# Ledger of designs, part 7: VHH binders against tRNA(Met) cytidine acetyltransferase TmcA (tmcA)

Target 1, 213 residues: tRNA(Met) cytidine acetyltransferase TmcA (tmcA), of Nitrosococcus halophilus (d5c1k8r405to617)
Amino acid sequence: VAVERLDRDALVRDEATLSELFGLLVLAHYQTRPYDLRHLLDGPNLSVYVMRYRGHVVATALLAAEGGFVEETARGIWEGRTRPHGHLLPESLAAHLGLAQAPRLHCARIMRIAVHPAVQGQGLGTHLVDTIIRETGGEGLDYLGSSFGATVELLRFWERLDFLPVRLSVKRGATSGAHSAIVLHPLSSSGQALVKRARERFLVHLPHQLADP
Below, E stands for the ipSAE of ESMFold2; O stands for the ipSAE of OpenDDE; V2 stands for 0.75 times the mean of E and O plus 0.25 times the DockQ between their complexes.

## First folded at step 1 (VHH)

Design m13 (framework vhh_7mjh_2)
Fold by ESMFold2-Fast, scan of step 1:
Formats: C-alpha cells, structure tokens, sequence
Structure m13 (fold): chain B 213 residues (1-213), chain A 123 residues (1-123)
C-alpha cells in the first residue's frame, strides 16, 4: 500500500527483507549473483524504495545518486578526460550531448524497478515512480533519469510517467540494430532548463542519428 | 489490454509430467522474450527459464534437466513442459513478458505477468 524508503544500514542486517528484495530483483536478470546485490548496497549512493503488503516486499526501485560535481571535475567529464564510476546520466549528457553544466546538477538514476506478479491491481509501478518523483524533488534533486534498451513499449512506459527521451544510441557489442535510450524527468527549475536543452538537441539530431547507425 | 493467462496446473503425482500453457494477447507476442517463474508456499520467487523472440532458451541450472520451454508464435502461446515432478515443485507458476536484449543492473523489470496457475505435487 505505502511506499517506503529503506534505511540501508538497517537493511543489510534484515535478512528476511533483503532476501525478498533480492528475489524480486533477480527476476529482472537471472545471472545476478547474491554478492552483486550486497556489493551494490555497500555503495554510498544507493537508495532503496519498497512497497509492502502483509509484511512482504511486493515492489521495489533502486536509485543511484549521481552528479553534483565541482567545476573542475564537471569540465573534465565534458571534455572526455574524466569518467567517474557510476555517474552514467551526467557523463552521457556532458560528454555525448555537449551539456557542460549537467555534471554540476544533482540527479538520481532509476537502475531497477520490480513488481511482484501476485499483486492484483493496476498501477503499482506508476504509484512507486510517482512517489519517488515527489520525494526526490523534496530532497532538492534537479532531475531523475533511466537508461535502457529501447523498445516501443519501454519508451511508452517511461513517457506515461512523464520521462522524456533525450538520447538514442547503438550499444557496443550488442546485436546489430539494438539501441539504448536515456529518458529524463525534471524536478527543479535548473533541471527543467537542462531537460529542455537536452530535448531540443535530441529532436534536432534524431533524424541524423537514425540515418547513421 | 496486455493479458497473459496461464493454464494446465493442478494435482500431479510424484514422478509425473505436466505441461503448462500461457495464452498471450494485446501485444505482438513474436517480438518479445518470455519467461516462467514460480513461487513455492512461504518462499521467494524462483526464475525457471526464458525463451527469446527467436526461440533461444536459457534455464536455471538447477532446473535445466527437468523443464523445457517452447513457444508457438502462430498461436500466441508459451509452454512449460515439466518432467519427473517432486513434492518440492509444488508452487504457483507464472508466465511473464521480458525484454530480449536488456542486461545488467540497468535492465527494467518484467513488465507484464499472468495471474499464475497452481501446481501441487502429492499422492
């Protein structure tokens, strides 16, 4: 029913919740090992959101905090000289879209969303994301985003949540013709200005990007 | 809109075989990978296996010798063949739609699931 953000220090000691969370996340990618989840939870930038029903975790989202760099680091990212581990959204916006100011802003990347199949009723994923938008906006983040392999259905899913496509690219080592997408949702006025510029660049260059794979 | 409806569950004796079906509607079935997932009473979700849009399969190594996943794109139907069933295979079985080429922590969750069908293995 309610969306909760978990205290991560308490979570790593709560084996019952951690096991349910891991089981749900493994469904999105079976090859994920238990140590991968524990390693991810060790990171200082991770936030875990859950929905519970009768004590059981029925939905979750993992967010990675990114950006917030000082000018020196942001310039290095924009120039392609620096590539900080785990800052995919600001790196892509600065280095590949030419938005030099992007790494200075604070954002979060939605890395994973999962909903248990037994829960009936539409819109648990939507409610989870809507709550995250409200809460992260209240914390002073500038924007949210996600990166995924592009299909019509996934683009529609994120569009329904008011996330706007700003990049489409060919994955390295993927099947010929496979594309990756980045979608953004603005939270602050600075985020709105950034997303507007990213969207304008995307729309102007989209025909050329699709013509030249 | 998008619907997945499992069928074929029920009571089976130990050592028996059972084939589950999943009827898909509301989307281009042939363009998506499909998976089977189960949940035993009081336990977490366990992935069984996946079949790509082109028919390539991958399985949970613990279950590979006991199950076969197949699909019939002309009928919009996914199948799970189970052999040599044991009491520990008692569970609710779900079919789910997944993205074919998405990998790693950036991959989204399965976006549509069936209601589930219950398989009970006992004599």
Amino acid sequence: as target 1 above (213 residues)
Amino acid sequence: EVQLVESGGGLVQPGGSLRLSCAASGFTFSSYAMSWVRQAPGKGLEWIGRISYSGSTSYNPSLKSLVTISRDNSKNTLYLQMNSLRAEDTATYYCARSEDYLTGWESPYFDYWGQGTTVTVSS
Scores: ipSAE 0.000, ipTM 0.208, lowest interface PAE 11.3, mean pLDDT 77

Design m14 (framework vhh_7mjh_2)
Fold by ESMFold2-Fast, scan of step 1:
Order: C-alpha cells, then structure tokens, then sequence
Structure m14 (fold): chain B 213 residues (1-213), chain A 123 residues (1-123)
C-alpha cells in the first residue's frame, strides 16, 4: 500500500477523496464533526498524506509546516513579544522550554493521523509515519512533532513511532489532572541537537521521583 | 440531555432478518458519527460498524456481509439491517455516539450509549 502526498488545489475539487478523508479523520476525535475539518484545508502550510487500498483512502495524516523564522522573530517569540499564528511547536519550545533558537529551525506538526480499523494488524500507521519521516527529512525539515491531550494510550502510540515526550502540562479548561503532551522526532543534525536539549529540560521539570520513560 | 433509544429487538429464527432502530434526541444528530456495538452473553463488546454525518460507512470486516448501517437525518434515526442471522448473533445491541479511534487505539470510548435492545436467534 503506497503513501501519496496530495496536491492541495486538486484535493479541494475532489469530493470523493475529501469525503473518505473526513470520514477517517473523525476516528482521531470522536466529537469532531466532518465539516469542521474542511477549515483545516484553508491553511497555507498544510500537507495531506494518504494511503489507498483498491482506490479507497484507508489512512491519512495532516501536517502543518512551522518554524523557519529569522533571528529577530525567533528572539521575539522566545521573549514572549510575538506569537505567530499556527506555530505551536516553536512557540512552546522557545517560550515555555527556553530554547531561544528553536523557532529558527524548520518543522512540521502532525495535526491528525488516522488508520481505518478494517485494515488492522497491517502496520499501515507505522508505514505512513516512516514515509513521512523520510520525505520531510529529504525536504530539509529539522524535526517533526505532535501536540495532544495526554492519555496512556496516546503516549504509547507516539513512543512506538519513536517520538520523544518533551513537555507535559495541565491543559486549560480540562478536568482536574488532565494533561497536554508534546512529542518530537528529530530529522536533521540540528534537529537532533534541539530534541536533546528539549529532552534534558523536560527531565528537569518532571518530579524528581519520576524516571524518564 | 442526550438520549439514544434502541428498538426492534426480539426473537428471530436462524437465517432470518431483523432491522434495529435508534432514536436520538438532545443534540444535533446530523453533526455526529454514530456506531452500533453488540455484546453477546458473557462476552466482551464487539464493534459492528459506523456511519458518518454524510452517510459514509465502514464495518467490522468479520460482520460486513451480515449487516448494513444507514441513517435518516430528517428523523434523527440510525438503523442496523441484519440478514442471515445465526445463533452466534444473539446479543444486546447498542447504539452509540462516536466511532472507535484508529486501530492502534483499541481502548477508545464512545460519548453516549443507549440502554440496548436484545436480539435472540433461536429455533
């Protein structure tokens, strides 16, 4: 089963593919309404990956390109003076983990990922992510990441894909004790150095009695 | 308040057919994906299939030849058509709001469940 990166202009005119795509994306969030996901396609930095089996979309991932700022803007983000819209990973790393150079690097945030339950046990999710890692690394990105409401299941999912936790926080407006997580996967040597520093700072913020998973 | 009420269960002979209904209220039904889930006596829950707001359907591969899911958004009603019923299809059938997470997240929850309707397949 091959992974395809879809052309955005062609995709918005292909109702059959959009319908299958939106159907799969509801699997990632039970309460997400299919028509709400159409707004994600309006983002200029969006990339869409799919896997097809017999012409039907059976897996997908949505990526948002982030980072790549000049030094002056990166310093502004680190100092809290500016917050560019749609740059969650570099903002979190610079403003909350104190990594001043993080916004200079190029990254992509995996916003959504879904695999159809009917193709269970096939390793399609792993193959999809492996292909994305190879292609985004080849395009010159420094790292990949994802941000999500932390559950044991979601942390295990991302850890099995070799994404490392670098932040765990209590999310606003959530039930008491609910947490939000950020996980990263390095692509370039600069990305490896960034992820290493992020991981070291993450460990400093954990309770002294909690070991690194 | 959100309510899901199943109906149409009962006794059916092997090889027979049955159509279950689920009446939804307390939310905008047309905006949500819906699922059918069953539980045989003494067994765990088994997901049957789902239908999205626009009518796109997917099924548990073990059950795809037995069942069809449909919906009528104008009546806020979800349907499950079952054909060629076997004794092994004896179960309580539940209507649920939502869908399973992708196959790697096996412990995904549904927001709301109906009380269930019992189907007994026996001679």
Amino acid sequence: as target 1 above (213 residues)
Amino acid sequence: EVQLVESGGGLVQPGGSLRLSCAASGFTFSDYAMSWVRQAPGKGLEWIGRIYSGGYTSYNPSLKSLVTISRDNSKNTLYLQMNSLRAEDTATYYCARGTPLEWLYRSGDFDYWGQGTTVTVSS
Scores: ipSAE 0.000, ipTM 0.117, lowest interface PAE 14.9, mean pLDDT 76

Design m15 (framework vhh_7mjh_2; at its last look DockQ between E and O 0.01; V2 from the best seeds 0.00; counts 0 for: pae E 10.1 > 2, placed apart)
Fold by ESMFold2-Fast, scan of step 1:
Structure m15 (fold): chain B 213 residues (1-213), chain A 123 residues (1-123)
Amino acid sequence: as target 1 above (213 residues)
Amino acid sequence: EVQLVESGGGLVQPGGSLRLSCAASGFTFSSYEMSWVRQAPGKGLEWIGRIYSGGSTSYNPSLKSLVTISRDNSKNTLYLQMNSLRAEDTATYYCARGGDFWSEDSTSYFDYWGQGTTVTVSS
């Protein structure tokens, strides 16, 4: 099954694709508004990937472009003076892992992955992410990442896709001991250097983070 | 191997009640949040709600007064109780491992789904 990055201009002509995409994306939120779908078409930082089977959208991934800030903004993020909305990965790396130059790099956060239940178990989610890695590596991005509620199985899933854990944080309002994880996959040489530093800092602090569960 | 098997679907009279079950195997059920999702004929997928490992629930506001999600960790079973059923509740109902993706602080994707069980509301 082929993975396609949607051309947003062409998407407005394809009501069937929009309706099926909206249906899959509604699964990822208790109430996704029609306005949110409009943002997919008009938003400069959002990329939509789909897989089709017999004319129907059966899998999708949403990527949010993050980072790429000028030095002053990156400094402000690192110092905790600014927290740009929609820039979770660079904010976490700069403010929480002390990586002052992280917000200067370009990244994308995989914020949604959805696979229709009728085609579950066929490796479509893995193929979708593998294709995104390959394609984004050619587009001038430095790294990819994702943030999720940490379980051993989810960490193993992302690690099998060559995403490395770099942060665990306590998830507010969850059962005692619950954590959120951030995982990163490097794409460029600069991304490789960043991920290496993030991983080193994470591993140094991990025993202390796990000492208080 | 992770397996989720829904049961309890069938024909129900309008205004009636129905409880769906989802039997989980191949993983530590008590450690995971679980969700229910449905798809009406010719319609898109609709998220019903989720239950955290600790038992707290979160629902689609459009459905909150009509459904209750619960779990029995000793039986590795997830439940969906539906009341005051209407013709528009006719759908295939799926259980899924995971919560929602719309948290800015996390991506909680559905990584495993059941095959679904069909509910038909008709006289």
Scores: ipSAE 0.005, ipTM 0.259, lowest interface PAE 10.3, mean pLDDT 78
Fold by ESMFold2, look of step 2:
Structure m15 (fold): chain B 213 residues (1-213), chain A 123 residues (1-123)
Amino acid sequence: as target 1 above (213 residues)
Amino acid sequence: EVQLVESGGGLVQPGGSLRLSCAASGFTFSSYEMSWVRQAPGKGLEWIGRIYSGGSTSYNPSLKSLVTISRDNSKNTLYLQMNSLRAEDTATYYCARGGDFWSEDSTSYFDYWGQGTTVTVSS
C-alpha cells in the first residue's frame, strides 16, 4: 500500500477523494474543528498525503509548511510583537520556549493524521509518517512537528516514530484536566540542534507528576 | 458575556424530523462562524457542520444528506434541521462558536459552547 502526495489543484476537482478524506478526518479527529473543502485547500502551503486500498482512502496526513522567517520577523515573534498566522510551531518555540532562532528554520506541521479504524494496528500510520520524514528531509526542511490534545494513545504513537515532546501545557478553558502537547522530529543538522535545545528547556520545566499530600 | 442557548430538543420517532435553535448573545453574532456538534451518551464529540458569517455551509460528509444549518442574523439565532432521524442520532446537541483552523491545535477550536439540548429518537 503506497503513500501518495496529492496535487492540490487536481484534488479540488476530485470530489470522491475529498469526500473520503473529510470522512476519514472526521471519523478520527471529529472533535477537533470544523472545516470545509475551500478552507482545507486555501492554505498557501498545504500538502496532502494519502494511502489507498482498493481505490479507497484508508489513511491521510495534512501538512502545513511553516517558518523560514527573516531575522527581523523572527525577533518580533520571539519578543511577542508579532503573531504570524498559520505558523504555530515557530511561534510556540520562539515565544513560549524562548528559542529566538526557531522561526528562521523551515518546518512542516502535521496538522491532521488519520487511519481508518478498520485497518488500524497494521502500521499504516507509521508507514505514512516514515514516508513524510523521507520526503521532507530530502526537500530541505529542518524539522517536523505536531500539536495536539494530549492522550496516552497519541503520545505513544508519536514516541514510536521518534517524535520528541517539547511542550506540555494545561489548556485554558478546558472542563477537566486537558493538556496540549507539541512533538518535534529533526530533519537537518540545524533541526537537530533546535530539537536538542527544545528538549533541554522542556525538561527544566516539567511539572512533578506525583501527588503531594 | 457570551451565551449560547440551545432549544427544540425532545422525543421523536424514528424517521421523524426536528429543528433545533441556538440563541446567541454577548457578541456580534453576524461576524462569527458557528457550528453544531453532538455527543451521544458515553461517546466523544461529533462535529455536524458549520455556517460562515456570509451564510455558506460545510458539513460532516457522513451527515450531509440528513442535516441543514441556517442562521438568522437579525434574530441572532442559529438553526439545525434534521431529517430521517434514527436511534443513533440520540445525543445532546450543542451550538459552538468557532476559531481559526490554521492557528489552533486539534483540541482548542471552539471557544464557547451552549449547555446543549437533548434529542431522543425512540419508538
Scores: ipSAE 0.006, ipTM 0.245, lowest interface PAE 10.1, mean pLDDT 77
Fold by OpenDDE, look of step 2:
Structure m15 (fold): chain B 213 residues (1-213), chain A 123 residues (1-123)
Amino acid sequence: as target 1 above (213 residues)
Amino acid sequence: EVQLVESGGGLVQPGGSLRLSCAASGFTFSSYEMSWVRQAPGKGLEWIGRIYSGGSTSYNPSLKSLVTISRDNSKNTLYLQMNSLRAEDTATYYCARGGDFWSEDSTSYFDYWGQGTTVTVSS
């Protein structure tokens, strides 16, 4: 089973693949409404990866390109004056961890990842993410990340892929009841420096966060 | 060893005022830009303002009218005066030593933080 990067415009015109993709995402992320998924796919700077078995989508990952802001904008983000829509990781790193220059780096956020239950446990998710790491690294991105409701299973999944937790929300999600987590994977030397700093800051401030109501 | 220690936090009623202090040690305080940052429960960090080594200040526009930052280099102390406090000002307040955002090859503007002091605004 090979990993395929889909052209978004072509995907929009391919109703069959789109339907399978939606179904898979809804199945894996039942807290997300189909309407929300459609809007997600309509967002800018989106990449879609799929794995097919016998012509059908059995795994998928959605990536959003984020960051790459000029210095002035990055400063605005850090100061809380600028809120660019659709840039969760840069904003979070700058606003939650105080990493002022994080928004200047280029990254991709794995927004969704899903593997069909019938083929789970066979390493497809791992293979999918490994492929994404290699491809995005080759494209010159600085780091990858993901934001999700924290479960032991998901944290272990990302840990096995050498993603590092750098944030854990204290407040639980209203819908999921889970704490939100952010994990990062460096791709460039600049990304390595960022992730290192993020991890350090996370560990320093985590006790304080946990002490707050 | 660089150390920043905030103090002055506590419970205050809406409309009240509070003055926070940050005691600095382990470095030449007068040579560094200092900032105040806060974090409300369950929310992200919010930059309040900074004061340069020379004493000039810059503030978050959303908080400018309510806060004043000052420093006493002879005492190695940073101050944050807050007036007309509101419930939404409830947060842990941190002092942080600033670097150079524009010239440093660092991923963070701040290199040292205090442990924070908690301010609760409630009737």
Scores: ipSAE 0.021, ipTM 0.274, lowest interface PAE 6.2, mean pLDDT 86
ESMFold2 (binder alone), look of step 2: mean pLDDT 80; pTM 0.797

Design m16 (framework vhh_7mjh_2)
Fold by ESMFold2-Fast, scan of step 1:
Structure m16 (fold): chain B 213 residues (1-213), chain A 123 residues (1-123)
Amino acid sequence: as target 1 above (213 residues)
Amino acid sequence: EVQLVESGGGLVQPGGSLRLSCAASGFTFSSYAMSWVRQAPGKGLEWIGRIYHSGSTSYNPSLKSLVTISRDNSKNTLYLQMNSLRAEDTATYYCARSFQVTSGTKYTYMDVWGQGTTVTVSS
């Protein structure tokens, strides 16, 4: 099953594919509609990847391009004075891990990966991510990352894909004491240096973060 | 280890009612929001609704008048009551555990899915 990056302009006119993509994602709160996904796709920073089986979308990933700020903006993010919309990874790395130069680098956040229940366990998710790593590395991105609610299954999923945890925190609005995680995968030499430093800082704080409910 | 198992599907006449069940194991069921999702033959996934740990519910507006989601935390079981069933409600019905992403406020991840139970509406 081949991985396909969708043309966003064509996608917003393809109601059948939008419906299947949105249904597969099943990731929005109670007001989920194709219109909401079209608004998401209207952003210049979104990339959509799919895998199809017999014409139906069976796996997808949504990527948001982040970072690439000039020095002055990066300093503002690091100092906590500026919080640009849609730049979760560089903001978290600069403001919470103290990595002042993180917002200068180009990254993509994997907002979502979804694989249809009927085809889970067939390695489609792994193939999808491997293709994305190859393509984004070829485009000159420095790193990939994802943010998610920390369960043993999700941490193991990302670990199998060679994504390294660099942050654990208590989820805002969580009533069960659940933790949120950020994982990173380096693409460039600059990305490798950044991920190494993020990992080192994470390990220093790990005993305190894991002890929290 | 962590599992969701749907049951209660089968053949039902048009205009009939049916209640589906989803048995949860391997996690603290009462702490999680749960969702129902369906897939008609040859179609994509369609979200039906969600029930929060508090018992509050949210529904797909297209289906709101036809379905009710409930839960029994003492039995670790999720329910979907369906009324006034039509041929177009023929689908495989899945339950799923919902998980919130901290900084993507509009997105809830479905991290555990059941195998599905099939409902066929036909005379």
Scores: ipSAE 0.000, ipTM 0.260, lowest interface PAE 12.5, mean pLDDT 78

Design m17 (framework vhh_7mjh_2)
Fold by ESMFold2-Fast, scan of step 1:
Structure m17 (fold): chain B 213 residues (1-213), chain A 122 residues (1-122)
Amino acid sequence: as target 1 above (213 residues)
Amino acid sequence: EVQLVESGGGLVQPGGSLRLSCAASGFTFDDYAMSWVRQAPGKGLEWIGRIYSGGSTSYNPSLKSLVTISRDNSKNTLYLQMNSLRAEDTATYYCAKETGDYPLSEWYFDLWGQGTTVTVSS
């Protein structure tokens, strides 16, 4: 089964494909609606990857391109003066981990992944992510990342794909002790240096020893 | 084996009720949130609802008056009760184990059943 990157301009006019994408994506988040998907696709930095079987979408991933700011904007983010909407990874790395140059680098955040039940356990999700790693590295991106509600199972899934935890934070107002996590995968040499610095800061300041270094 | 097996599907008349079951094996059922998902012929997947390990539920708002999800952790079994069935409820129904904590924004289910078919017809 081959991985395809969809053309966004054609996709917003293709109701059959959008319907299949919506069906897969609501499985990852119960509040996803068709109008939410339309609004997401209106954003300028979205990439959509799919796998098809007999013409039907059986797996998908949504990526948001982030970062790539000029020096002045990067400094503003690091100093807490600027918080660009839709740039979660560079904002978190600069403002919360103190990595002043992180917003200068180009990255993509994996926002959604979904695989149809009929093909679960066939390695399609792994193949999809592996293909994304190769393609985004070839496009000159510096790193990939994802942000999620932290569980042992989610951390293990991302670690199996060579994504490293760099932040754990408590959701403000959470009475159950819920945490959020950020994981990163380096692509370029600059990305490798950034991820190394992020890991070093994470390990020094980790309040709980939830993962091996 | 780690698996989910649905049962209870079949032919039912419009306005009728039906209860689906999902038997879980090979993992600690009590530790995971479970969902029901359906797919009507020729259409995409539609999420029905979720039940957390502690018994609290969350539903698709368009379906919440028609369905109830429950679980029996002592029997490793998940249930979907459907009432006032309509022809548009004809679909293959799947149970699925979730891989993450809520709100899940970027993860898929890691285990699915084979599905059971419900046909609403007179």
Scores: ipSAE 0.000, ipTM 0.232, lowest interface PAE 12.7, mean pLDDT 78

Design m18 (framework vhh_7mjh_2)
Fold by ESMFold2-Fast, scan of step 1:
Structure m18 (fold): chain B 213 residues (1-213), chain A 123 residues (1-123)
Amino acid sequence: as target 1 above (213 residues)
Amino acid sequence: EVQLVESGGGLVQPGGSLRLSCAASGFTFSDYYMSWVRQAPGKGLEWIGRISSGGSTSYNPSLKSLVTISRDNSKNTLYLQMNSLRAEDTATYYCARQITYVSGTEYRTLDYWGQGTTVTVSS
């Protein structure tokens, strides 16, 4: 099955694809309602990828472009003086991991990834992410990342895709001891250097109970 | 392309009122949530509030009694009404386009920001 990046102008005229896309995202993330998803699909910084099988959307990923700040803004983020909304990866790397140059780099955050239950376990999620890696690398992005509620299963899923954990933190509004994770995948040489430094800092603070790869 | 242009900032006396405007172009304004954010000199960003495409509002609890957000979809304009202004309300005020509410994330997604308009509260 082929991975395709959707043209948003065509998507708003394609009721069947929109319906299946929304259905899949709601199925994968029960807290997300259709009215919320409408707004997710409108941003110019948003990219929508799908896989179809026999005409039906069976997998999707939503990406948000982040980073690319000028030096003054990047320094402000690193120093904790500014916190741009919608730039979760560069803010976390600069403010929480002390990586001053992280906000200068261009990245995309995988906000949602969903594979239809009927076709799970067939490598479609892997193929989708592999295709996104190739395409975003070709566009000149420095790294990719994702933020999610940390389970051993999800950490292993991302690790198999060569996404490396770089932060583990207590989730806001979560039960005591619950964690959220940030994983990164480098695309450029600058991205490789950034991810290496982030990984080194992460390993110093990794809890022993979560050090099982 | 997408543009957000704030206006209405300036010098205002303590206890005074001010209405900021944000003129939007290059996108279907009526389809988007919109937010106001401010930054006082030497401080970080402080979220003020947001308004949905349909006009429902949500505010920072510490600012709710002082501000009202509204919009006119026929004019592609977002507004911030501020009353009982204090010296600590001196800041650069930004309007921003919000792509979504995302529950369980550290940040809510704002994808385009205006250049900002400065409000100084001084005698």
Scores: ipSAE 0.000, ipTM 0.094, lowest interface PAE 17.3, mean pLDDT 77

Design m19 (framework vhh_7mjh_2)
Fold by ESMFold2-Fast, scan of step 1:
Structure m19 (fold): chain B 213 residues (1-213), chain A 123 residues (1-123)
Amino acid sequence: as target 1 above (213 residues)
Amino acid sequence: EVQLVESGGGLVQPGGSLRLSCAASGFTFSSYSMSWVRQAPGKGLEWIGRIYDSGSTSYNPSLKSLVTISRDNSKNTLYLQMNSLRAEDTATYYCARGYEDILTGSEYPFDYWGQGTTVTVSS
């Protein structure tokens, strides 16, 4: 099954594809609402990838382009003075891991992956992400990443795709064991240097974040 | 430093109304989506709704007719208006800074939460 990157202007006019796309997102994430999809279509930084089988959308991934800030803005993010909306990965790396130059690099965040229940377990999610890695590497991005509620299964999925954990955090006021994770995959030489530094800082702090009885 | 401070909680009678406020500081408030989340005693976290930087809102369908979320960017303040309160609305109410990630909802980890304000519905 081929992976397609959709033209957003054409997608707005294709109600059948929009309906199937939204249906997949609701099945994967019950918090998704119709207004969320409408808002997505207005976002200039968003890319939509799909896989089709016999004309039906059976898998999707949503990407947000992030980073690429000038030095003054990067310094503001690192110092915690500013947080440009839609730039989760560079903000987290600069403000929480102390990586002052991270917001200067160009990245994409994989926001959602959804695979139709009838075809789960066929490796479609893996094939989708592999294709995105190849395509975005060719476009000159420095790294890819994702942020998600940490489970053993999700961490294993991302690690199998060579995405490395660089942050693990706990929601304030949440039940014990409610953790979130950020994983990164380097694409450029600058991205490799950034991910290496992020991993070094993560490993130093890991014993304190996983100190359960 | 990023700070979120909720206020306006307290004891309210069934059928009453209450407005909660959340004062934000240490970041550009107008650039962020904000959320309200609650936790009843002995229960898990329950998402109430969010407001985008544009002012548009989305709500938990179970609560939509009972609540209204609004914001005042000139005052760096987020509001939650609640009407027709029931005993089951007794909870600690938190404001949270959203990621501007339109598809993650409130179930994805927030980077900052307030300390919470308690609402007790009883007579």
Scores: ipSAE 0.011, ipTM 0.196, lowest interface PAE 9.4, mean pLDDT 78

Design m20 (framework vhh_7mjh_2)
Fold by ESMFold2-Fast, scan of step 1:
Structure m20 (fold): chain B 213 residues (1-213), chain A 123 residues (1-123)
Amino acid sequence: as target 1 above (213 residues)
Amino acid sequence: EVQLVESGGGLVQPGGSLRLSCAASGFTFSSYAMSWVRQAPGKGLEWIGRIYSGGETSYNPSLKSLVTISRDNSKNTLYLQMNSLRAEDTATYYCATTPRYSIGQSYSPFDYWGQGTTVTVSS
């Protein structure tokens, strides 16, 4: 099954494909609404990838382009003075991990992935992510990342795809015990240097009971 | 290795009842919310309902009176009970995981899916 990157302008006029995408994404996240999906598609920063079988969308991934700020803006993010809308990865790396140059680099955040239930296991999802890694590396991005509710199984899944955990957040005083994770995959040499520094800082700050070395 | 295996499908007479099972392995079943979804021939996916780790349920309002979802965490098994089956209930039925912490901005991008089991309602 081939991976295809969709033309966003054509997609917003293709009701059949939008309906199939909406169906998959609603199954993945209970609060996804048609308006929310269309609004996401309005921006030039969104990329939509699909896999089709017999004309039907069976898998999809949504990517948001982030970063690429000039030095003045990057300094503001690092100092905690500004928080640009829609730039979660560079904000988290600069403001919380102290990586001042992270907002200068270009990245994409994997926002959503959904696979049709007819697919057995996780094979199509893995192939989709592998293809995205190859294509985005060729397009001049420095790194990829994702943010998600942390479970041991999901951290293990992303680790198998060579995405490295660089942040684990827990709400201070949280009764629920909910955790958020950020994982990164480097694409360029600059991305490799950034991910290495982020990983080193992550390991230093982990509680000894949760250490991963 | 994560596996979800549905069973219990087959040919059923109109007005009959059927119970589907989903056997889970390779992950901490008790920590995940579980869903049932179906797809009729030539139609899109239709969400049936969801059960959280503690036994709380949420149903598609169109199907709530016809189905019951339950689970047995000690057996790593999810169930779907269907009553008063009609021809329009003919579909492939799938079980799927909704991660326990998928609600909100920090949700899992991946779901685990079963291979499906086919139910045909016909005389």
Scores: ipSAE 0.000, ipTM 0.207, lowest interface PAE 13.4, mean pLDDT 76

